# Ledger of designs, part 11: VH-VL binders against q8eqq3

Target 1, 246 residues: q8eqq3
Amino acid sequence: MKIHIMIAEDERLAREELMYLLQQENDIILCPSAENGDQLLNLYQEYNPNVIFLDIHMPGINGIEVAKKIRNEFEDKDIIIIFTTAYESYGVQAFEIQATDYLLKPFSEERFKIAMNRIRKTLSTKKVRKPKVDKLVVNLDEKMMVIDPNQIGFAAREGRTVKIHFISNEVIETKMNLKELEEKLSGFPFYRPHRSYLVNMDCIKEITPWFNGAYNLVIKDLAESTIPVSRTAAKGLFDALQGVHH

## First folded at step 3 (VH-VL)

Design C8 (framework fv_amivantamab_arm2)
Fold by ESMFold2-Fast, scan of step 3:
Structure C8 (fold): chain C 246 residues (1-246), chain A 121 residues (1-121), chain B 107 residues (1-107)
Amino acid sequence: as target 1 above (246 residues)
Amino acid sequence: QVQLVQSGAEVKKPGASVKVSCETSGYTFTKYGISWVRQAPGHGLEWMGWISAYNGNTNYAQKLQGRVTMTTDTSTSTAYMELRSLRSDDTAVYYCARTRYSYGYYPFDYWGQGTLVTVSS
Amino acid sequence: DIQMTQSPSSVSASVGDRVTITCRASQSISSYLAWFQHKPGKAPKLLIYAASSLQSGVPSRFSGSGSGTDFTLTISSLQPEDFATYYCQQSYSTPYTFGQGTRLEIK
């Protein structure tokens, strides 16, 4: 239950000050720090932090522009943004971008603690963000299986269990629910086309229209399985396949 | 109450490594940083770097980057500084100092007694 | 790196004297300056931080002033235990750097 935090700060001492303050907290893991907006965007994509402390005044792309890119182009509404600045006039912009807090330099320990409390309160109500998973570990009744997610075609709920269907036509059964599986696969291109299905988008071969705005899809090398796409999930699926992420 | 106690004097040959310890007491170890500062005979004070006792994050002086490693052991409230590839000009008294946060400032408020490291062939 | 220059290199004084030591930074460091007292065979002792904040337990005869590039340490009425070497230190940017020291010696 550690909070992953990243700092973007051009000024060396201010960056070290934030690092020192954060290192005094018992529930924090510090990601590598950025010295400018471009570096932050690269590190943000690599490390997937829960929180960014973001200096407004950096050379090149400034902190407001970085925040707008994260919110609008990456469509990330879950990340917590705390702006840092020497200038009081940016408070209105921080509010408009839905930043969680705003710290004025030089940082006071009191204001920093208030910001940390707001971060923790906000995180208690948000979806848990997880680091990218390289391999999937699935608990079966009497063993754990280490799986390459790229070999999964889809998973389906059948009765009280979930069956994971590999492109090899192998099938395994787990007591893990689809929501838990989706969370473990968050670093991979999986999508929920239906309440009872989770599909590997890289393995989709065909999508055909069905009834009432719904669709059916077929996975490569698993042509005997027809997977439903609900009308409510259809737009999101087509957006995801064409490189527009939610 | 607050006390930092360092390991004893060391005599090393050029090319060797030295590891100095700093055992702390009288405060919550993980709430502070530890800075390392040295003084060569006849010279002034030189900052080497610091480490956070919370998560082990470090910041080293550029001239020592690649030769110095700072670590902590929270179970014993002890900080360590290892300096490798020793040269004669590394002969100095080495100090650890508790680094406190105070409204954006980092005073080195309590210091160890110092450890003399002599590098001689 | 930020260079810290102290003046004078040494000063001779008598008990009861007012002593001033100055420190100049090669660039603005705001108020990120500390003063230390160092006696032979002992560890350095923090006297002042944030340019003017007196460390707890330090006698009130010690005071600091200045901001930006120019800083001063003052001892208002010198006591026998004050004979030592004094160092300024900037913590504005790493590497944190010390002045060369000012030796305060008995006249």
Scores: ipSAE 0.000, ipTM 0.399, lowest interface PAE 15.3, mean pLDDT 82

Design C9 (framework fv_amivantamab_arm2)
Fold by ESMFold2-Fast, scan of step 3:
Structure C9 (fold): chain C 246 residues (1-246), chain A 120 residues (1-120), chain B 107 residues (1-107)
Amino acid sequence: as target 1 above (246 residues)
Amino acid sequence: QVQLVQSGAEVKKPGASVKVSCETSGYTFTSYGISWVRQAPGHGLEWMGWISAYNGNTNYAQKLQGRVTMTTDTSTSTAYMELRSLRSDDTAVYYCARDRYKSGWYFDYWGQGTLVTVSS
Amino acid sequence: DIQMTQSPSSVSASVGDRVTITCRASQGISSWLAWFQHKPGKAPKLLIYAASSLQSGVPSRFSGSGSGTDFTLTISSLQPEDFATYYCQQANSFPYTFGQGTRLEIK
């Protein structure tokens, strides 16, 4: 399991030092970092991390208030919170919010390793936090459609909208972007072979070489559509299809 | 090894949109961000915004908020900057630059620049 | 926004001179400051990062110093290729901001 970690820190030097320490660990994926409490709450909702390293002193909403919103308003008891602060005096607030630990600035490697051990021990006893989609709900201009993700062959960006192509040959158009659609389809085997496409890997029929290390692919029952695979996406696609995870 | 290659010069009318590309090579695209910086004739450097190649998160200069959109395509290791509702004072050379996620440097590699001329 | 102010706006110097350019931030930025050289028709070139670290390939006559709010770029013995506009830039927080530039001109 890879541990998804998010940092909220308004000072770039402190943020960079913490990122450097985290990058030395082999089992960590860094989510985008936040520079203030509002940005963290938005990113937290988007990325659903396992762990947040949260600076107490940030402009606007401070780290204590952010943690209270996560625990109380979002009712998230599974997220691990590690406070970061230049000052020792916040232990009582950290206890009330059920923080796993907190780190004093400047960060010592020894203290950081202790916090990481606590994170790993806590995660070994918690439920797995992963997005899942049983059904997908898509807003169309005049209706909402409930979709079985297994029936989607691919989605393609067309101007400002995305068209979802079903293996039945039905096509629907949504204002949702491909990134948002990919996130909603988390837990299903979808892949981005190209900026403008999202494909259901279970529905790929054929992959053929093209120019300069690129490929084209064809979806089952949608043979009239040829979908490009960029040079940079090709290895990841083949690895995913063969069950190799990177 | 590391290269940022931008699209060619553009001439646009006021009110039009321009989209500049920045194709990168020689490094792991998703480990860095891309900042966009412009320079109008006779003026200094002006930061326009930043985009994460990891997830596409952006931060734009307030002056350009609502007119600028930055995007990335991880499959082609390319960043894009679209500026809408162009005015004559948007005439400038536009640069993309690799921003740091790691210790050791700032805007260390730059594209060659794209001249955008806005005239009627 | 963090305001970056350079001084002087322009300086005239001769080859062999010691040149000093200063940069002041409106609030503390620790060491998150870079210096760039910009010549007409070319992309800006990074000279100094982290206030005092010399970028690979940049001549040793360039040096940076300072922390917090006050920073200095020094060229110890000016060469013909050094005539350019110099910019400081803070990387402490978004939005990133540049100084207004210092034009270094032949005397």
Scores: ipSAE 0.000, ipTM 0.390, lowest interface PAE 16.7, mean pLDDT 81

Design D3 (framework fv_teclistamab)
Fold by ESMFold2-Fast, scan of step 3:
Structure D3 (fold): chain C 246 residues (1-246), chain A 120 residues (1-120), chain B 108 residues (1-108)
Amino acid sequence: as target 1 above (246 residues)
Amino acid sequence: QLQLQESGPGLVKPSETLSLTCTVSGGSISSGSYYWGWIRQPPGKGLEWIGSIYYSGSTYYNPSLKSRVTISVDTSKNQFSLKLSSVTAADTAVYYCARRYSYGKPFDYWGQGTLVTVSS
Amino acid sequence: SYVLTQPPSVSVAPGQTARITCGGNNIGSKSVHWYQQPPGQAPVVVVYYDSDRPSGIPERFSGSNSGNTATLTISRVEAGDEAVYYCQVWDSSSYHVVFGGGTKLTVL
């Protein structure tokens, strides 16, 4: 897993020092950096990072206020926040905002390593369980196909048949209905966003809002296929994607 | 069905403040991750973004208009408003309110627009 | 400030294909949205996120975006497609919603 990390830091030298330390790690991807709180909130919404290194003292909205907006307005309890500060007195506030750690400027390599270990340990606890069954068997007229469910992007009802769309853009047609297919895939992260669709939640790239509480899903396939989400299905979709099962 | 409706005076005198309100129905302005914005269109010209507000009160303004623009939200009334100060004839335009989702998404719902004429 | 450039007008015969371009520096790294504005009406999004279509928009509307040019393509043009079309991006570096100047599509 690559860890997506974003920095907000108004001082160029401190920002470059953090970037240097992060670039020594082999499992991270750096998002574009912000120079103030407003810029960070915009970039945070666009890139959805796993971790933010957040300077407390920035012009305009300070880092504590930015963290409060992320926790409260975006209801993001899962993002890992590491505060950076020149002043030891802010350690208490970092704790109160539920930050994972804080780093004093100038940055200590030893302290940075401890923060990185805490980040990795926190992220590892969010590990999703894999199903026991690895393969799906589908009967296709003159043959049976052994399918890896992880290669399925989505399935769509077309007239009296169902087409299974792979992330490779290969498509197969089966007489199995969507309910039967859903039952066979019950150990895998599949969801019914619409009466005519079954989607692999691991293959959802983006969710775009539409009219009257409806959404569109963009799939991680070569065509970046778009499938609709009905208003009634939208209620369960976000819970399912975040691992909250009812 | 989500609907946006602009309201305000159709005539404003030069040097005064233009005030418009957008009323949202069929949905809540308190929804997270949405920006509520104002776009204007002078007669025969293109679209110009004025600014947007996140439901929490955070605002983003067109730099060319920033010194004259204030956008505010009233979640209890399900409304957001635009104030544009020191107006001139160049501010004559159809004013639209519209909604945009975060993550660089498009404006998906628009009001019908209201013509504001700046004239003595 | 980021700038989007569109041709002011495009004319096509019914049944032909119209192509409307939107030029911007490294626009391929941004998400481009396209709006249709019929005379006297509010804009309606017809293509979003470079190439996706909203529910209810005909499949003859499509989009692409690479390098310095995004393109809205309307195949099998109908008289009802006559409108001004605007491209739009959000420029995160300036916190600015940027619209192109608009292209008037005339169906002859």
Scores: ipSAE 0.000, ipTM 0.400, lowest interface PAE 17.9, mean pLDDT 81

Design D4 (framework fv_teclistamab)
Fold by ESMFold2-Fast, scan of step 3:
Structure D4 (fold): chain C 246 residues (1-246), chain A 122 residues (1-122), chain B 108 residues (1-108)
Amino acid sequence: as target 1 above (246 residues)
Amino acid sequence: QLQLQESGPGLVKPSETLSLTCTVSGGSISSSSYYWGWIRQPPGKGLEWIGSIYYSGNTYYNPSLKSRVTISVDTSKNQFSLKLSSVTAADTAVYYCARHPYYKSGYYFDYWGQGTLVTVSS
Amino acid sequence: SYVLTQPPSVSVAPGQTARITCGGNNIGSKSVHWYQQPPGQAPVVVVYYDSDRPSGIPERFSGSNSGNTATLTISRVEAGDEAVYYCQVWDSSSYHVVFGGGTKLTVL
């Protein structure tokens, strides 16, 4: 299990310092390094790294803009981004683009080690097996329905039954409880934001604060439904979505 | 509850700087959940995005306008502002301020001001 | 520079279905949002993220997006639906909010 890492850094000495620190690690393969944002985007496409160490201050397209292109144009929410910067003021922007960590220049071995541990924990979490082609079989009295889990937006308990809401707006009702459904959907990115709900994390469109540490979330294509996130489930949900150590 | 209101001069001379302010009420501009933007519409024409700002001061500008545009935020007044330099008659438009989520897979504008007409004329 | 193409106008009788298209290269890979602008008013979002509706928008409004074309569908059209409709995407390659040219829906 080798971690493929790429660096974008326009200052030669800072780039060499990062390379030196990374070369001390036993589980890393260094991809070719970029000296600017455009070069990074080209190399990123060619080498498909697991992790990018990304300098914020680069001429032309800056590191924040590069990260946004990766997340949105290439739709890569899996890649781990670690920002490097001389300035602490970029922490909020790092959160917005779901960066795993940031390193202040000049780099300390202690902070580097913390970032590496976070990278490894995030990758360990992502190694949870994800089936290529798997179906969910649900018994609906007298018949069984074969369901593609990727088509499920969420499921909600209503009285004694559970309703499964598809992103197509189709709804089916089953006597299977949410715990059984969650167990059958093991291996797919489902989360329990509330005792009465099970949500497909790949289908979450928006999360908004409510009150007392609770949140509401909305599923893509199912905007009529607002799903509660309990205070006790909120931390785990954000951790899972951001790929930070859970 | 949440309302956005544009304000500023309705007439600007060619070559001068167009300055507008958007006042946010019923909600905080210092929200980590939202960006605040400017969109314009010349008379009888379509919508054109000018740029957006986050409460931290981070900005994104329309590439065709970037050399002339500055957007700033004043969190203490719950306002954000637009400056467009070197204006010409082509900049005559209704200017809207609006809000959009910071969520990275797509930005849509959920609250809009009523718009303010700015005419560029000598 | 990413461009969205809309027909300039669509005419429909009350009770009929109006379809407004938004053409863009590989637009199916982007999230499309739709705005209704009644005469003299600010735009209002009527469909977002391809097919979702904000609270308060009638079920008659729906959207789809695949390949090179996104479509806003308005079923059982009413006189009050007469407006200019704009599609909008966020172009991640330039980090640019792009609007279509607008389609005037006329209800006859």
Scores: ipSAE 0.000, ipTM 0.391, lowest interface PAE 20.2, mean pLDDT 81

Design D7 (framework fv_teclistamab)
Fold by ESMFold2-Fast, scan of step 3:
Structure D7 (fold): chain C 246 residues (1-246), chain A 122 residues (1-122), chain B 108 residues (1-108)
Amino acid sequence: as target 1 above (246 residues)
Amino acid sequence: QLQLQESGPGLVKPSETLSLTCTVSGGSISSSSYYWGWIRQPPGKGLEWIGSIYHSGSTYYNPSLKSRVTISVDTSKNQFSLKLSSVTAADTAVYYCARHKGYSYGWYFDLWGQGTLVTVSS
Amino acid sequence: SYVLTQPPSVSVAPGQTARITCGGNNIGSKSVHWYQQPPGQAPVVVVYDDSDRPSGIPERFSGSNSGNTATLTISRVEAGDEAVYYCQVWDSSSDHYVFGGGTKLTVL
């Protein structure tokens, strides 16, 4: 019920103004605030907030670089990022980094309320953030492998076996079928785009239409793997990506 | 500066095929991030999406127009084209070309041509 | 087929706030985009993804979207804001870009 929010803002007055606005809300908990990007990255790892209000212009690592580290190096697609900036030009970069919104300084109460409503809407459609202890155990013939599901790009059926492809390009082969794998990964954002594939929706880079209502997915792996989407699975995939299916 | 420009006949006879071309300048139509589309507006009425194309040739069409519409792309000329067959007076409209992203399938039309009026009359 | 409903017209005095609604079943689960079309000109996106503004669009333009209604809000309205405004969504069930009927904003 409570939304954990963290602020990174190097200007004391802007930070205090934003804290004042946030304190007027009944459903939030403020995490310790950061004055620079390095401090934010440390606090982010310690407190695991739902939302970060992130100043673009900070000494050292700027807010765009911080957001890129969170999305790419920490592979966190669930955290909501709201940029704060004095400059309109950064709205384009906020869009590119998949920020939920941005706020221009000085902060208006009206614009802030809209951003808060957007945060709540986004959180209501996202699944609960995964605990650090959530792992997938796959039984191979000679051993058991403990897998971080967030590292899986996709799985593909090849003959009688399934190959699990990691974003690292590592591949493992298991006798587990795709249905069993999908069941074990329930609670993680996996989707069946095709009879022979199971894809991590957090790892989809782009979707390209093909003939007859079919599509291809490009995965965020080094190989930029291409996965087919059947016509019948396509509509459910778009709904799932847009948060219509919980 | 990326720009879109419509061209083609401003007058088409009933039962014939309406043909328009959109020229992309200042950038490449072969972008993996964008679809290229057609939107029309009859005089005094609202906007209606006709269809969109990806540089590979993949198309999406408005279901109500699908039987009459063909959109094609020519990446060597940096152009895409609309053909609407069996036209009637109801097809009289300003025709716009525009672009949109495909990744989230909910993205907006962020760049539009100036529009070209096509009148269907004998 | 998915349908977006807009009022045909809205009138406001200069300096006042205009609100233009876009009604759709469960529209709060979709991303709504808003276009401004001045007389005789091509449309320009003024709000995208419910509440985001493109670079160059004044802060006076804002959007919201929840339940069955999305709203475009224009504060401190100026004569230059006179235009027809359209809302737009993507309908995943029919692979269709759906536009509202348009709302003519008149600044009296």
Scores: ipSAE 0.000, ipTM 0.381, lowest interface PAE 22.3, mean pLDDT 81

Design D8 (framework fv_teclistamab)
Fold by ESMFold2-Fast, scan of step 3:
Structure D8 (fold): chain C 246 residues (1-246), chain A 123 residues (1-123), chain B 108 residues (1-108)
Amino acid sequence: as target 1 above (246 residues)
Amino acid sequence: QLQLQESGPGLVKPSETLSLTCTVSGGSISSSKYYWGWIRQPPGKGLEWIGSIYYSGSTYYNPSLKSRVTISVDTSKNQFSLKLSSVTAADTAVYYCARVYYRGSYYYGMDVWGQGTLVTVSS
Amino acid sequence: SYVLTQPPSVSVAPGQTARITCGGNNIGSKSVHWYQQPPGQAPVVVVYYDSDRPSGIPERFSGSNSGNTATLTISRVEAGDEAVYYCQVWDSSSYHVVFGGGTKLTVL
């Protein structure tokens, strides 16, 4: 199981330090990070993470108020909240809103490891929650199909139609073009590596160099499908895969 | 104006512990914007970073000195201190305390330095 | 551990331009700070974050950082610029502050 973790932190150094520590763990997936409380609440609702690392002092709505909103207004008792702060005086407030742990900035590796162990222990005893997944509705000639976007490896244009390839190797064919499909999948981690392809970045297994600055992608599907990356799309793809914020 | 001042014995015997204190005046050590650090300079040689501390007590130490170094902070006195154990003649140096600024991507630098204090390790 | 390499000395005539280099593997990806240490005195920061100049430091001091080399440039050198100059970075992989060996600027 991968643990989906979200960070809210307005200070770049603290955010980068926490991301560095988290990226060393093999069992986590980082959700998009927030730089303020309002952004976190929007991303939280969209991604439904398992864990939030939440800076107390952010412009606008502060971390304590964000956590209260999550616990009380959204009635979410299952999400794990870890406060991050430069100040020692928030322990009482953290306890009152049922935070799992508290990290002082700058982060020590030892204290971070203790927090990660507490997260894993807490997850083993709590109800298993999955990140929120909206559905894609695709109109096929004689029926509508409801699709889980996370099951899509890639889509490819073939003649007049687009074929949607699932990681299971199942394929469906639609008259929707790639641009319309990309629009419907906005909010999911899909990327256009080539004019004839749309790829699920979560399903990329390998990137191999090709001639003249181009690349090939190998997908995590049963066929290990190979998809071309154009030179013009390559930089954007690497930026997107490494979580560079635009 | 912010000022830093080192204090402590100028002479330490081999095998003993070198102990120095830095007093911060004109500003608070309990600032989330800064670390507070120790740097040394042996006679005729370059600058060597010893370590830095945050007012919470969190520390970073030079790996080559880590087994012998302890830095501590006393926010009530607006001071931070260095202890270096098991000293030898190689530890003879001018010791500086400094305010350490940081910004995105682990950018650590020193903007305010104490005047320095010479510590000689000799019998 | 990460290493910064500086020439041990640079000589320049008054009014000329001095250039002091700081070599490091991919140093252009790091932020470089420069310190001036006159004989017998504490260091003073003269350039921080590659090219930013602190208040009170003359415009004659400037910095650059790209690839494997950072450079401190001192234009219209004066006798009072005679000092040892140190470059410094933070090495995030080992969590420590790295100084160059220092460059002694002599004004002839």
Scores: ipSAE 0.000, ipTM 0.393, lowest interface PAE 18.4, mean pLDDT 81

Design E1 (framework fv_roconkibart)
Fold by ESMFold2-Fast, scan of step 3:
Formats: structure tokens, sequence, C-alpha cells
Structure E1 (fold): chain C 246 residues (1-246), chain A 120 residues (1-120), chain B 112 residues (1-112)
């Protein structure tokens, strides 16, 4: 949902100019900035950003070497890299390392907006996911029910059965377990906040703290149903809602 | 047509316990929290706590903690409030009310009230 | 505990005239989510309380548009543009931001 962006830039004024430009965008969360390559590698591991604006010329390890380390040694991440440089000749190296774009200093608002559009386009294509199933079919004792998954607020295990709760407040009971239901809803944004619940992330209205560090989800249903979140599932849920991956 | 129907008036002696019931109809019982309030004669409203009807977990206001117990019988859509070690200042009308959950807590439907009189 | 203070406590009004009730909280009622959990209830003689306004300014289903709520932070107002006979009763403000939830002392509206 929000794009997490990190800057590595050793020149204070260049760093502040880039921060100013980024703060004008309303879909961005700015991570702590780095002043050199070593600091960036430490912050990158800690904050797990979606995008890095990376100055090529920094003392110590330079931006090209930082990018190579991220691509080769931290190969588990699909980070978007935008190089910043005072020198036009580095555009060739940026292209060779598969950077999404590069910006010349001093930064122009026009070129910055083009880079931002390329970032958003790249992120949108990586997040495109089509539902594997159009409808969910559930067997009940006397009939089969054809369900629109987008109308499901959540499902809860109750004894030997699972109850599927619709945003309309209708409830149906199935012998299918939560794992089977989650698999059938593959392609839709469902999450397991607790071993006994499966929740539609598009139907979460509010997340509220409760006693002893626990959380509750409030669903966008007529009843404003409340679903518990285990400590183990909490970080994964927040990460999924904000578009942070692994 | 949502309704909350409470049990009838009670007269108790100091030191006794009272158990008030609240039977819900016209909606899915386990989809809404149940709150309990009281109102002493000629006084204002006082919140006592709530119970999550799906999980069965109660939360009590500090003033009542240790003396009040909230329970459920989901098979008959009924919530219960039991207040023990009654004192004369527990004389009040006790209300159950359906709560909209979480940060937007407000009570959209109320029971008719149960008068509990504590006297020697 | 958050103290809720209503003014006036007694409000005699002529039929068809406007009425206004104030509610002040001892602490800000803005929750961390940006919402303000201040609600208004009406208790008619011999009846249970009923919801009028939730979250400062939202009318509950079936509540006439002559009722309006406003305010922010610690100062809130309930207004009735034209008082009718069925509006007689005790009005309570309530905060749901801080635990335990607390009510104002009530404002009794009577026809002159």
Amino acid sequence: as target 1 above (246 residues)
Amino acid sequence: QVQLVQSGAEVKKPGASVKVSCKASGYTFTSYAMNWMRQAPGQGLEWMGWINTYTGNPTYADKFQGRVTFTLDTSISTAYMELSRLRSDDTAVYYCARGRYSSSWYFDYWGQGTLVTVSS
Amino acid sequence: DVVMTQSPLSLPVTLGQPASISCRSSQSLVYSDGNTYLHWYLQKPGQSPQLLIYKVSNRDSGVPDRFSGSGSGTDFTLKISRVEAEDVGVYYCMQGTHWPYTFGQGTKLEIK
C-alpha cells in the first residue's frame, strides 16, 4: 500500500532536497537515511525498503558496489534501485546493473516525477495477482452455495466445523477446515491472524490494541465483528496491509 | 427488530448475590458485544464492563472487578451479569446494551432494565 | 477516569424553540486513529436510554435531522433546532476513548 523508500546520500544538501521531493508524495513512507554505503546496508537489512535512492559517489563502498551487493549477496530481495549522480557517464553502468532509473544532480522536479511514475509502474506489475477462482462453492447438507469471495468478511473455526461470516451478517457452516478454505481462496487477499480465523484483508476496518499486547481486527460488516490477532501473526499482518514483502 | 429482554426485578439482602439475564433476538448474537450499565435511583449512568459474545472473554471496570462476573449461553442468545457481596449502594436499575465494537464503542440497543433493590 | 461535565443540568424550553447542551471532557477524546469517541443518548421518562448521536456528529438511524452534534477535543455541543414534545427527557454525553467509559451527569430537558 505505502511505498517504503530509503536514501543513501553523503551530501547533506542533496539528501535534504531528495527528502523534500519525496515528502510531497502522499503514498510514501520515508525510512531513515544513510550517509554512506555501509550505513545503507545496515539500515536496508533493518527496515526492508521497497525502493532505494542510491548516490553513486559516497566515501567507502560506492553506490554501484552497494547495488551489486544487494543484488548478489541479498538476492532474496526484489529492490527497486534509483541511482543519483552528478555525472552523466554513470547512466550506462546504472542500466547494466538493471536500475529502474537514475537522476542527475541537481534534481529537477520533472525528472523526479518521471522516476516516481516508473517506480509505481514497476511495483504495480509486481503486485498484480488475479484470483485463481471466480466463485467459491460450499457444500451444505441440503444444497450447494455459490459464494462471491469478496462478500466474505472472515471465517472462524468452531468445534469440528468452520463458519463463514459474510459482510451482510449472514453465516454459513461448512465441514471444510480453515486450511482447505484458505487454499480455495488462493488469489484473494485472505490472511490467518489466528489459528482459528481467516480474515479478508480488504474487509478490515480497524486494528485496535487489547490487553497484554494482543490486537483485535474490526471487520467492515454490519455487526462490526471483532477478530483476535496472535502476537506471532501481528507483524506479518501489518506488513501485508502496508505492502511490505518478507 | 432487535430486542434485548432482561429478567425481572429482584430484592436482595446485603451480602447476597444477584444474577440478571439479558436475552437477545433479531440479530446474530455472537456478532455484537454485550455491555452492562447501571443507574442508581435519581443518578446518572455508570459503565460496568463488557463481554465478547464470540470468544466469551469479559472485561470489567476496576470498581466492579472481583465482585462482578459476565457469562453467556450462546445456545439461547443470553448474557448474564452476576454481582456478589451486595451492598445497599448497589441498589440500581441494571441495563444490558448491544455494543458496536472497538474504538467506536457506542450502544445502539438497550434492554428494558432490571431493578435490583438491596435492603435489610 | 475521564470526567464528563454537562451544562446546563436543567433546561426548560418552549415548544418549537431551539435548545443547546454542552459537554466538556477532562481529557482530549481524540483517539490514536484520529476519531473522536463522543456519543449522545436520550433517556425518556420511564424508558431505557437510546442512542442519538455517535462519534460527535453522526445521527443514529431514525434520529430526526433537527438533532445535530458538533465539537472537537474536549468541548462538544448537542443542538435541537426545534424542540418537540417527544424530546423531553434526560440527555447524556458519553466518552468511549478512554477506559473506563464514562457518562456526563445528564441534562433534563423540560417543556415550559
Scores: ipSAE 0.000, ipTM 0.378, lowest interface PAE 21.8, mean pLDDT 81

